# Designs tried in a protein design chat: VHH binders against CTO1 family protein C17G9.12c. Part 30

Target 1, 274 residues: CTO1 family protein C17G9.12c, of Schizosaccharomyces pombe (q9uue0)
Amino acid sequence: MLYIVDFDETITTYDTIHLLAEAVNKPEEWSVISDKYWQEYLAWREALPHSTTLTSYLPLLGGSRYLEEASIKRIEKSQYFSGLSEGALDNIVQLITLRAGFVEFINALVPDLRVSKTIFHVLSVNWSARVIEQTLLHHTDLTADLLCVHANDFDFDTSTNTTNGRILARNASSLLMNSTDKVREFRRIVQTDAVSSPLNVVYIGDSPTDFGCLQISPISILMRSNQKYYDILSRFEDVQLVDISEFPVQKAVPGKKIIYTCSDWCAIQKAFLA
Key: E = the ipSAE of ESMFold2; O = the ipSAE of OpenDDE; V2 = 0.75 times the mean of E and O plus 0.25 times the DockQ between their complexes.

## First folded at step 20 (VHH; framework vhh_7mjh_2)

Design t1 (from s6 with S105K; at its last fold request DockQ between E and O 0.74; V2 from the best seeds 0.77)
Fold by OpenDDE, look of step 20:
Structure t1 (fold): chain B 274 residues (1-274), chain A 118 residues (1-118)
Amino acid sequence: as target 1 above (274 residues)
Amino acid sequence: EVQLVESGGGLVQPGGSLRLSCAASGFTVDSNYMSWVRQAPGKGLEWIGRIYTKGRTSYNPSLQSLVTISRDNSKNTLYLQMNSLRAEDTATYYCARDQVSSTGKDYWGQGTTVTVSS
């Protein structure tokens, strides 16, 4: 099986992006940037039409990309992250907690990955692929040769080991900013790594940025980090939510995408590695 | 289960003050950016202010002199104090868990209504 997994609140217990900003320790400058994004987001959110299907919801969700792009441009223009050391980023790892059962799941999976020479993929809109990678390497039996993190990352000067303030795509064709971008990279990963077994692809996510991948993945799992997202999906006419304990569903309802739900990684381990 | 519950709304006379509370559950307020937002009848959303994870606050410049946002971590509760209220401050007030990027992880309470009238 090929696993493509979100990071924030899918693997972790909470969203970690703010930890990046805090590592810079310029709260006043950050507030200017972050407040601007939030205000623009509020305007966008207010104007967002309601949807009755996941299919119709996804294009609307993708409409926020200009907000993300504008924010990143502000960040780069301000040079907010400029001068941040690689070490400072690495220190964030100790602040990150993983969801229950994830370590056990990964450690159980690693032998299979080595035998099959399959890569475990993380797909995230996070701004530090390094932090993601270091987190997984620190807490699990994963090694660098078995892990590929598709996310954004800071551009580092190798001579100083500090970032120049720019945000770049890492292991992605371009910046990952929203659900649409994740879908793009999901398809790319599948095309590369799942050619011989296209049906054995599992996507695991927790939030709207994952909805596109959940829709198109052969096996889709919603990590129930927030009831809100479950409720959103449950109202869509073209989605059928099923507890992971019922995997695999024998019959799919015509016209509906099956999305399995779970509360922890123990359930996922039972479903796929038992 | 993530939940935000606003309280403290009601009728206030012009020149009066409001003190709203937002009780959070399912997450800790000091681990997230939290905002107050309001919506007057027939108007759009207006950002009031924000408190960051480290306790720093930001305010809408138009409201800054009249607004104080605080939190009690032990109670996992967010507060809004607003003074010198006018009729135009009549609105439904919402507390929200903010987001730094398009994660879709913002969360809103049901709101509490404040009416400023003589």
Scores: ipSAE 0.819, ipTM 0.936, lowest interface PAE 0.7, mean pLDDT 95
Fold by ESMFold2, fold request of step 22:
Structure t1 (fold): chain B 274 residues (1-274), chain A 118 residues (1-118)
Amino acid sequence: as target 1 above (274 residues)
Amino acid sequence: EVQLVESGGGLVQPGGSLRLSCAASGFTVDSNYMSWVRQAPGKGLEWIGRIYTKGRTSYNPSLQSLVTISRDNSKNTLYLQMNSLRAEDTATYYCARDQVSSTGKDYWGQGTTVTVSS
């Protein structure tokens, strides 16, 4: 299997971005940045037209690029993330909890990863590939050679060994901000690894940034972090939601994309590894 | 499962005060950024303010003198105190678990209606 997996609320129990921001400890500056994002998000959300298919919904999600870019520009212009040490970033790892069953699932995969029977990638719009990587290395049997993280990352000033306030792409062609960006990088990963390997591709995610990849992946899994996105997807005329315990369904409804659902990694392990 | 339930709305006289409550379940209010948002009839969403994980608050400047956001962590409940209410404050008031990037997900209550009869 070629696994391509979201991080926040798919591997982790909770979203981790606010932990990155709070490590800077400039709460007044952070409120200026983050309040503006939320207000722009509210306006964008209110303007979204009604959609009855996932196919028609995905271009609308791509329309969020301007507000995501504006947020990154505010962060960089203010140099909000400048001056973080590697130790400060590593301390954030200690605040992150992983979703039930993930450690067991990954550790069960490690023997197959070492012999290339399975490949594992993280694909995320997160701002710190370092925090993602350190979280996985600290809590699992993964080693750096078995893991590839495709995300944004903080750039470092080599003279001070601290962050310089810029956010750059790591193992991606450009910044990862929305569902369209994830689809772009998903296709690049598959072109590289699936063409040279006979492995089936599975995408696992939890939220709208994953919806494009969930549509195009041969095997798609929605991690149900809440009922909201299950309900949204279930109403799309071109989507069929199926509990992962029924994997693999052999008779799909024509014209519908099957997306499997589960609540934890134990269910995925039972379906794929048992 | 994440749920937010607002209460405390109703009819209030101009110049009066009202405190709205938002009972949360499925997550803790002090581990997330929480917002109050309102929607007057026929109008768009208007952000009122936010409370951060450490208790700091921020407000829409146009409403700052009229509102106070607080929470009771032992009851997992968010509050909105509104004073000197006017007819233009007639709206549905929502509490939300909000977001700061595309990694996040917003969660909303059903809303509670406040009517200020002029």
Scores: ipSAE 0.791, ipTM 0.929, lowest interface PAE 1.0, mean pLDDT 91
ESMFold2, look of step 20: ipSAE 0.785; ipTM 0.931
ESMFold2 (binder alone), look of step 20: mean pLDDT 83; pTM 0.830
ESMFold2, look of step 21: ipSAE 0.785; ipTM 0.929
ESMFold2 (binder alone), look of step 21: mean pLDDT 83; pTM 0.830
OpenDDE, look of step 21: ipSAE 0.819; ipTM 0.936
ESMFold2, fold request of step 22: ipSAE 0.771, 0.743; ipTM 0.924, 0.923
ESMFold2 (binder alone), fold request of step 22: mean pLDDT 84, 84, 84; pTM 0.837, 0.841, 0.841
OpenDDE, fold request of step 22: ipSAE 0.744, 0.739, 0.775; ipTM 0.907, 0.906, 0.921

Design t2 (from s1 with Y102S; at its last look DockQ between E and O 0.83; V2 from the best seeds 0.78)
Fold by OpenDDE, look of step 20:
Structure t2 (fold): chain B 274 residues (1-274), chain A 118 residues (1-118)
Amino acid sequence: as target 1 above (274 residues)
Amino acid sequence: EVQLVESGGGLVQPGGSLRLSCAASGFTVSSNYMSWVRQAPGKGLEWIGRIYTKGRTSYNPSLKSLVTISRDNSKNTLYLQMNSLRAEDTATYYCARDQVWSTGKDYWGQGTTVTVSS
């Protein structure tokens, strides 16, 4: 199987983006940037219409992309992350905690990955693919040759080992900012790595940025980190939520996408590696 | 399960104060950006202010002089103090776990209503 997995609150116990901001240690400057985004988000959120299907919901989610883009532009313009050391980013790794069962799952999977020469993919809108990569390499038996992190990353000056303030795409065609971008990269990954087995693709995510990938992946798993997103999906007429323990569902309801749900990675391991 | 429960709303005289609480569960308040937001009848959402993970606060400039946001980590509770209330401060007040960036992971309470009237 080909695994494409979200990072924040899918693999980790909490969202880690704020740790990046805090690594710079310019709280006043950050608050200016972050508050602006939040205010714009509030305005967008308020204007967002309701949807009864995942299909109709996804384009609406995509409508917020200008907010994320504007925020990145502000960050870059302000040079907020300029001068941040590689070491400072690496230190974030120790602050990150992983969900229960993830390490065991990965360690159980690694032998299979090596035999099949399959890459484990992480797909995230996070701003530091490096932090993601280092986190996984630190905590699991994954090696660099078995892992590919598709996310944003800071642009580093190799001579100084500090960021120049820019955020770039890493292992992605362009910046990853929302659900639509993830779908784009998901398709690209599948096209490259799942040509011979297109039905053996598993996407695991936890939040709205993952909804697009959950819709299109042959096997989709919602990590139940938050009841809110479960509830949202449960209201969609074109979605069927099923506990991962029932994998594989014998018959699908016509017109509905099956999305498996789980609370931890142990359940995923039981479903796929037992 | 993430939950936010606001309390402390009610009727307040002009010139009075409000102190609202937001009890959080399912996540740690001090590990997240938290905001107070309000909505007056027939009006849009208005951001009041935010407290960051490190304890720094930001406020709407129009309300800054009247507002204090704080938290009690031991109680996992967020607070809003607002003084010198006017009729236009009548609104439903919400606490929210803020979305940092591109996650859609904001959570809101049910809100608590404050009515400022003589």
Scores: ipSAE 0.815, ipTM 0.931, lowest interface PAE 0.7, mean pLDDT 95
Fold by ESMFold2, look of step 20:
Structure t2 (fold): chain B 274 residues (1-274), chain A 118 residues (1-118)
Amino acid sequence: as target 1 above (274 residues)
Amino acid sequence: EVQLVESGGGLVQPGGSLRLSCAASGFTVSSNYMSWVRQAPGKGLEWIGRIYTKGRTSYNPSLKSLVTISRDNSKNTLYLQMNSLRAEDTATYYCARDQVWSTGKDYWGQGTTVTVSS
């Protein structure tokens, strides 16, 4: 099984990007940056046309690139993230909590990871691949050689061992900012790992940045972090939501993408590792 | 399950004050960025302000002197205090859970309507 998994609110209980900003501890400067993004997001949201299919919704999600790029440029121009040590980033890990059943699921998976019967990737729009990796290494039996994190990351000055204020792509062809970017990198992961190790592919995510990958993955799982996302998907004419306990569905409705749903990792473990 | 319920709206005289409430369930208000946003009839969304996880507030500069955002963690409730209300403050007022850095993660209540009229 090739697992490609979102981080924030799929593995973790809450979105963790704000913790990165709070580690800088310049709340006045942060509010200027963050409030501007929110206002730009509100304007974008107001302008969205109605959509009745996931297929027509996905290009609309891709339309957010300009506001995501503007936010990153604002952050880099301000140098907001300059000067963070590795230790400061590692201390954030202690503030992160994981969704029920994940530690048990991943630890049960480790023997298969060691012998390459299973592969595990994280695919995220988060800004610190380091924090993602350290969180997984801290809480689970994973070692660095058993996982690959595809996300954004802070660039470091090697002479000072602190961040230089730039945000760059880690294990990705370019920055990961929206659903379209995740689809791009999902395809690259599958091309590399599914060709060389012909495993079944599973994508697991919780929110709109995952919707593109949920559409294209052979096996797609929505982690129910928020009823809003379930409701959005349930209204699409080309989507069928099915509780993971019914995996695998033998006959799909023609023209509908099956997306499995669950509330925790115990249900995934029962479906795939029982 | 996540739910936000606004209340406290209604008819108020110009110059009056009003406190809106947003009762949250299914998540902890103090662990999230929370916003108030309003929409006047026929107009676009207007951000009012935000309270951060550690309690710092920020406001739309045009409204800063007129509004105060607060929360009561024991009741898991967000508040918007509005003073010196004017006809132009007539709108539907929404509370929202945000922390959005990618599209679609915001969650909104149904709104409460405030009408400022003589």
Scores: ipSAE 0.721, ipTM 0.902, lowest interface PAE 1.2, mean pLDDT 90
ESMFold2 (binder alone), look of step 20: mean pLDDT 83; pTM 0.834

Design t3 (from s1 with W101S; at its last fold request DockQ between E and O 0.79; V2 from the best seeds 0.76)
Fold by OpenDDE, look of step 20:
Structure t3 (fold): chain B 274 residues (1-274), chain A 118 residues (1-118)
Amino acid sequence: as target 1 above (274 residues)
Amino acid sequence: EVQLVESGGGLVQPGGSLRLSCAASGFTVSSNYMSWVRQAPGKGLEWIGRIYTKGRTSYNPSLKSLVTISRDNSKNTLYLQMNSLRAEDTATYYCARDQVSYTGKDYWGQGTTVTVSS
């Protein structure tokens, strides 16, 4: 199977982006940038129409992209991250905790990955693909040749080993900022790595940025990090939530996408690696 | 399960003070950005202020002199102190876990209503 997995609160226990910001240690400057984004988000959120289907919901989510772009532009313009060392980013790894069972799952999977020469993919809107990569390499038996992180990343000057303040796409065609972008990259990954087995693709995510990929992946798993997202999906007419313990469902309900749900990675391991 | 529960709202006279509470469960308040937001009847959302993971606070400039955001980590609770309340401060007040980019991971309480009236 080909695994494409979200990072924040799918693999980790909490969102890690604030750790990146705090690594710069310019709280006043960050507050200006972050407050502006939050206020703009509030305005957007308030104006967001309700949806009864995942299909109709996804385009609405895509509408937030201009907020993300504006925020990134502010960050770059301000040079907020400029001068941040690679070492400082690496130090963030020790602050990140992983969800229960993930390490065991990955370690159990690694032998299969090596035999099949399959890459484990992480797909995230996070701003540091490096931190993601280092986290997984630090905590699991994954090696660099078995892992590909598709996310944003800071642009580093190799001569100084510090970022120039810019955020770029890493292992992605362009910046990853929302659900639509993830879908774009998901399709690209599948096209490249799952040509011979298009039905053996598993996407695992936890939040609305993952909803697009959950809709289109042959096997979709919602990590139940928060009941809120489960509830959102449960209200959609074109979605059927099923506990991962029932994998594989024998018969799909017509017109509905099956999305499996789980609370930890142990359940995923039982479903796919037992 | 993530939950935010606001409390402390009620009727208060102009010039009065009020402290709102937001009890969080399912996540650690001190590990997240937290905001207070309000919505007056028939009006849009208004950002009041934010407290960051390391305790720094930011405020809406129009409200800065009238509000203070704090938290008690031991209680995993967020607070909003409001002073010199005016009629225009009548609103439903929400606490929310913030986000720095769109992940859909903002969480909101049910809100608590504050009515300022003589």
Scores: ipSAE 0.850, ipTM 0.948, lowest interface PAE 0.7, mean pLDDT 95
Fold by ESMFold2, look of step 20:
Structure t3 (fold): chain B 274 residues (1-274), chain A 118 residues (1-118)
Amino acid sequence: as target 1 above (274 residues)
Amino acid sequence: EVQLVESGGGLVQPGGSLRLSCAASGFTVSSNYMSWVRQAPGKGLEWIGRIYTKGRTSYNPSLKSLVTISRDNSKNTLYLQMNSLRAEDTATYYCARDQVSYTGKDYWGQGTTVTVSS
């Protein structure tokens, strides 16, 4: 099984990106940056047309690129993330809690990971691949050679060994900012790893940045972090939501993409590993 | 299950005051950025202000003198105090859990209507 997994609110119990911003401890400067993003997001959100299918909804989500680019430009221009040490980033890990069952699920996978019968990737729009990586290494039996994180990351100034204020792609062809970018990198991961073995591909995510990957993955799982995301998907004429306890569905509805749902990793482990 | 329920709207006279409440469940208000947003009839969304995790607030400059955002962490509840209300403040007022990047994590209540009229 090739696992490609979102981080925030899929592996973690809550969204962690604000922890990165708050570690800088420049709250007035941060409010100027983040309030501008929120206002731009409100305008974008209000302008979204109604959509009755996931297929027609995905291009609309892709339209968020300009506001994500503007936000990253404001962050880089202000040098907001300049000066963070590795230790400062690692302290953020202590504030992160993992969703029930994840540690047990991953640790049960380790023997298969070591022999490449199973492969595990994280795919995220988060701004710190380092924080993702350290969170997983510190809480699970994963070792660095068994884990590949595809996300954004802070660039480091080698002369000071602190962040230099830039955000760059890590294990990705370009920055990961929206659902379209995640689909791009999902396809790249699958092309590399699925071609090398006859693995089924499973994508696990919780929110609209995952919707593109949920549509195209052979096996798709929505982690129910929020009823809003379930409700959005349930309204689409081309989506069928099915509790993971019914995996694998024997009779699919024609014309609908099956997306399995669950609330924790214990349910995934029961469906796939036992 | 995440829910936001606004209350406290109603009819007020010009110059009057109201306090709106937003009761949250399924998440911790103080661990998130929270906003008030309003929409006058036939108009677009207008951001009112935000409260940050550590309690700092920021406001739409056009509204700053008229509004105050606060929260009660023990009740997991967000408040909007509005003073010196004008007819132009007639709107539906929404509480929202907002976001700092494209995560799609914003969540909105159903709104509470405030009407400012003689």
Scores: ipSAE 0.759, ipTM 0.916, lowest interface PAE 1.1, mean pLDDT 90
ESMFold2 (binder alone), look of step 20: mean pLDDT 84; pTM 0.841
ESMFold2, look of step 21: ipSAE 0.636; ipTM 0.879
ESMFold2 (binder alone), look of step 21: mean pLDDT 84; pTM 0.846
OpenDDE, look of step 21: ipSAE 0.787; ipTM 0.915
ESMFold2, look of step 24: ipSAE 0.734; ipTM 0.909
ESMFold2 (binder alone), look of step 24: mean pLDDT 84; pTM 0.842
OpenDDE, look of step 24: ipSAE 0.788; ipTM 0.912
ESMFold2, fold request of step 26: ipSAE 0.614, 0.659, 0.631; ipTM 0.875, 0.885, 0.877
ESMFold2 (binder alone), fold request of step 26: mean pLDDT 85, 84, 85; pTM 0.848, 0.846, 0.851
OpenDDE, fold request of step 26: ipSAE 0.846, 0.775, 0.736; ipTM 0.939, 0.918, 0.909

Design t4 (from s6 with S102Y T103R; at its last look DockQ between E and O 0.75; V2 from the best seeds 0.00; counts 0 for: pae O 2.6 > 2)
Fold by OpenDDE, look of step 20:
Structure t4 (fold): chain B 274 residues (1-274), chain A 118 residues (1-118)
Amino acid sequence: as target 1 above (274 residues)
Amino acid sequence: EVQLVESGGGLVQPGGSLRLSCAASGFTVDSNYMSWVRQAPGKGLEWIGRIYTKGRTSYNPSLQSLVTISRDNSKNTLYLQMNSLRAEDTATYYCARDQVSYRGSDYWGQGTTVTVSS
């Protein structure tokens, strides 16, 4: 089975972007950047039309791409992350809390990954693929040869081991900024790694950035980190939410995508590794 | 499961003050950016301000002199104090867990309505 998993609030208990910002420790400068994004986001959200299906909702989500891109450009232009050391990023690992059962799940999975030579994939719009990678390597039995993090990352000057303020794609064809980008990379990953078993692909996510992947993945799991996102999906006519304990559902409702839901990784382990 | 519940809304006289609370569950408020936003009848969403994980605050410049955002970590609760209220401050007030990048949406509470009227 091929696992493609979101990071923030799927593997972790909360969004970790603020930890990146805090590592720089320029709160005044960060507030300017983050406030600007927030203002634009509110405007976009206000204008967002309602949708009754996941299919129709996804293009609307894609409409926010210009906000995400603008934010990244502001960050780069401001040079906010310029000069941040690799060590400072690595220290962030100590501040990250993982969801219950994740470590146990991964450790139970690792032997199978080694035998099958299958890679565990993380797919995230996070700005530090390094932090994601180090987090997983630090807390689990995963080794670098079994893990691939598809996310954004800071560009480093190798001579100084400090960032130059730029954000680049890591293990992705281009920057990962929204649901559409994740879908793009999801398809790429599947094409590369799931050739022998295209139906044994599991995507796990928690937020609207994951909705596209949840729609197209053969097996989809929503981590219930936010009731709001659950509620959104629950109202879509083309979605059937099912508790992971009922995996696998034997009878599919025609016209609806089954998305399993869970609150922790223990349930996922029971479903797939028990 | 993340949940935000606002409270403290009601009728306020012009010149009065509001003090709103936002009780959070499923996460810790001091581990996230938290904002207050409001929506007046027939108007768009307006950002009021934010408190950052380390306690620093940022406010809408148009409201800065009248607004204080704080939190009680022991209660996992966010607060909004706003003084010298006017009729135009009539709105539904929301607290939100900020997802400042690439989420497409935030988690908002149900809101609490404040009406400023004599």
Scores: ipSAE 0.068, ipTM 0.542, lowest interface PAE 2.6, mean pLDDT 92
Fold by ESMFold2, look of step 20:
Structure t4 (fold): chain B 274 residues (1-274), chain A 118 residues (1-118)
Amino acid sequence: as target 1 above (274 residues)
Amino acid sequence: EVQLVESGGGLVQPGGSLRLSCAASGFTVDSNYMSWVRQAPGKGLEWIGRIYTKGRTSYNPSLQSLVTISRDNSKNTLYLQMNSLRAEDTATYYCARDQVSYRGSDYWGQGTTVTVSS
């Protein structure tokens, strides 16, 4: 099984990106940056037309790219993240809590990961691949050789061994900012691993950045972090939502993408692991 | 399950004051950034202000002198105090769990309607 899994609110209980910004401890400067982003997001969200299919909805989600790029450019121009040590980033790990059942699920996978019967990737729009990696290594039996994180990351100044204020892609062809970017990298992961091993692919995510991958993955799981996104997907004419306890569905409806749903990792473990 | 429920709207005379409430469940209001946003009939969304996890607030500069955002963590409730209300403040008022980058994790209440009639 090839697992490709979102991080924030899929593996974690809460969104963690604001924790990165708060570690800098410049709240006045941060409010200038983040308030501008939120206002731009509100304008974009208001202009979003109604859609009756996931297929027609996905290009609209891709339209968010300009506001995400503007936010990152503001951050880089201001040098907001310059000067963080590795230790400062590692301290954020202690603030992160994991969704119920995840540690048990991953630890049950480790024997299969060691012998390459299973492969595990994280695919995320988060700004720190380091924090993602350290969170997983700290809380689970994973070792670095069993895990690959595809996300953004802070770049380091080699002369000071602190962050230099840039955000760059880690294990990805370019920055990961929206659903379109995740689809691009999902396909690259699958094409690489399909050459090495013909594994079934499962994507697990919780939110609109995951919707493209949920559409294209052979097995798709929505972690129900927010009833809003369940409701949105349930209205699409080309989507069929099925509780994970019914995996695998006995008869698919032609023309509809099956997306399985669950509320925690215990349900995934029951469905997939003997 | 995440829920946000706004209350306290209604009919108010011009020049009056009103306090709106937003009761949250399924998460804690001090673990997220929270916003108030309004939409007048036939108009776009207008950001009012935000409260950060540690209690710092920021406001739309055009509204800053007229509004105050606060929260009561023991009740898991966000408040919007509005003063010197005018007819143009007639709108649906929403509280939202907001975000600092696009993840799509924002959550909105159903809104509460304020009508300033004169």
Scores: ipSAE 0.707, ipTM 0.900, lowest interface PAE 1.3, mean pLDDT 90
ESMFold2 (binder alone), look of step 20: mean pLDDT 84; pTM 0.845

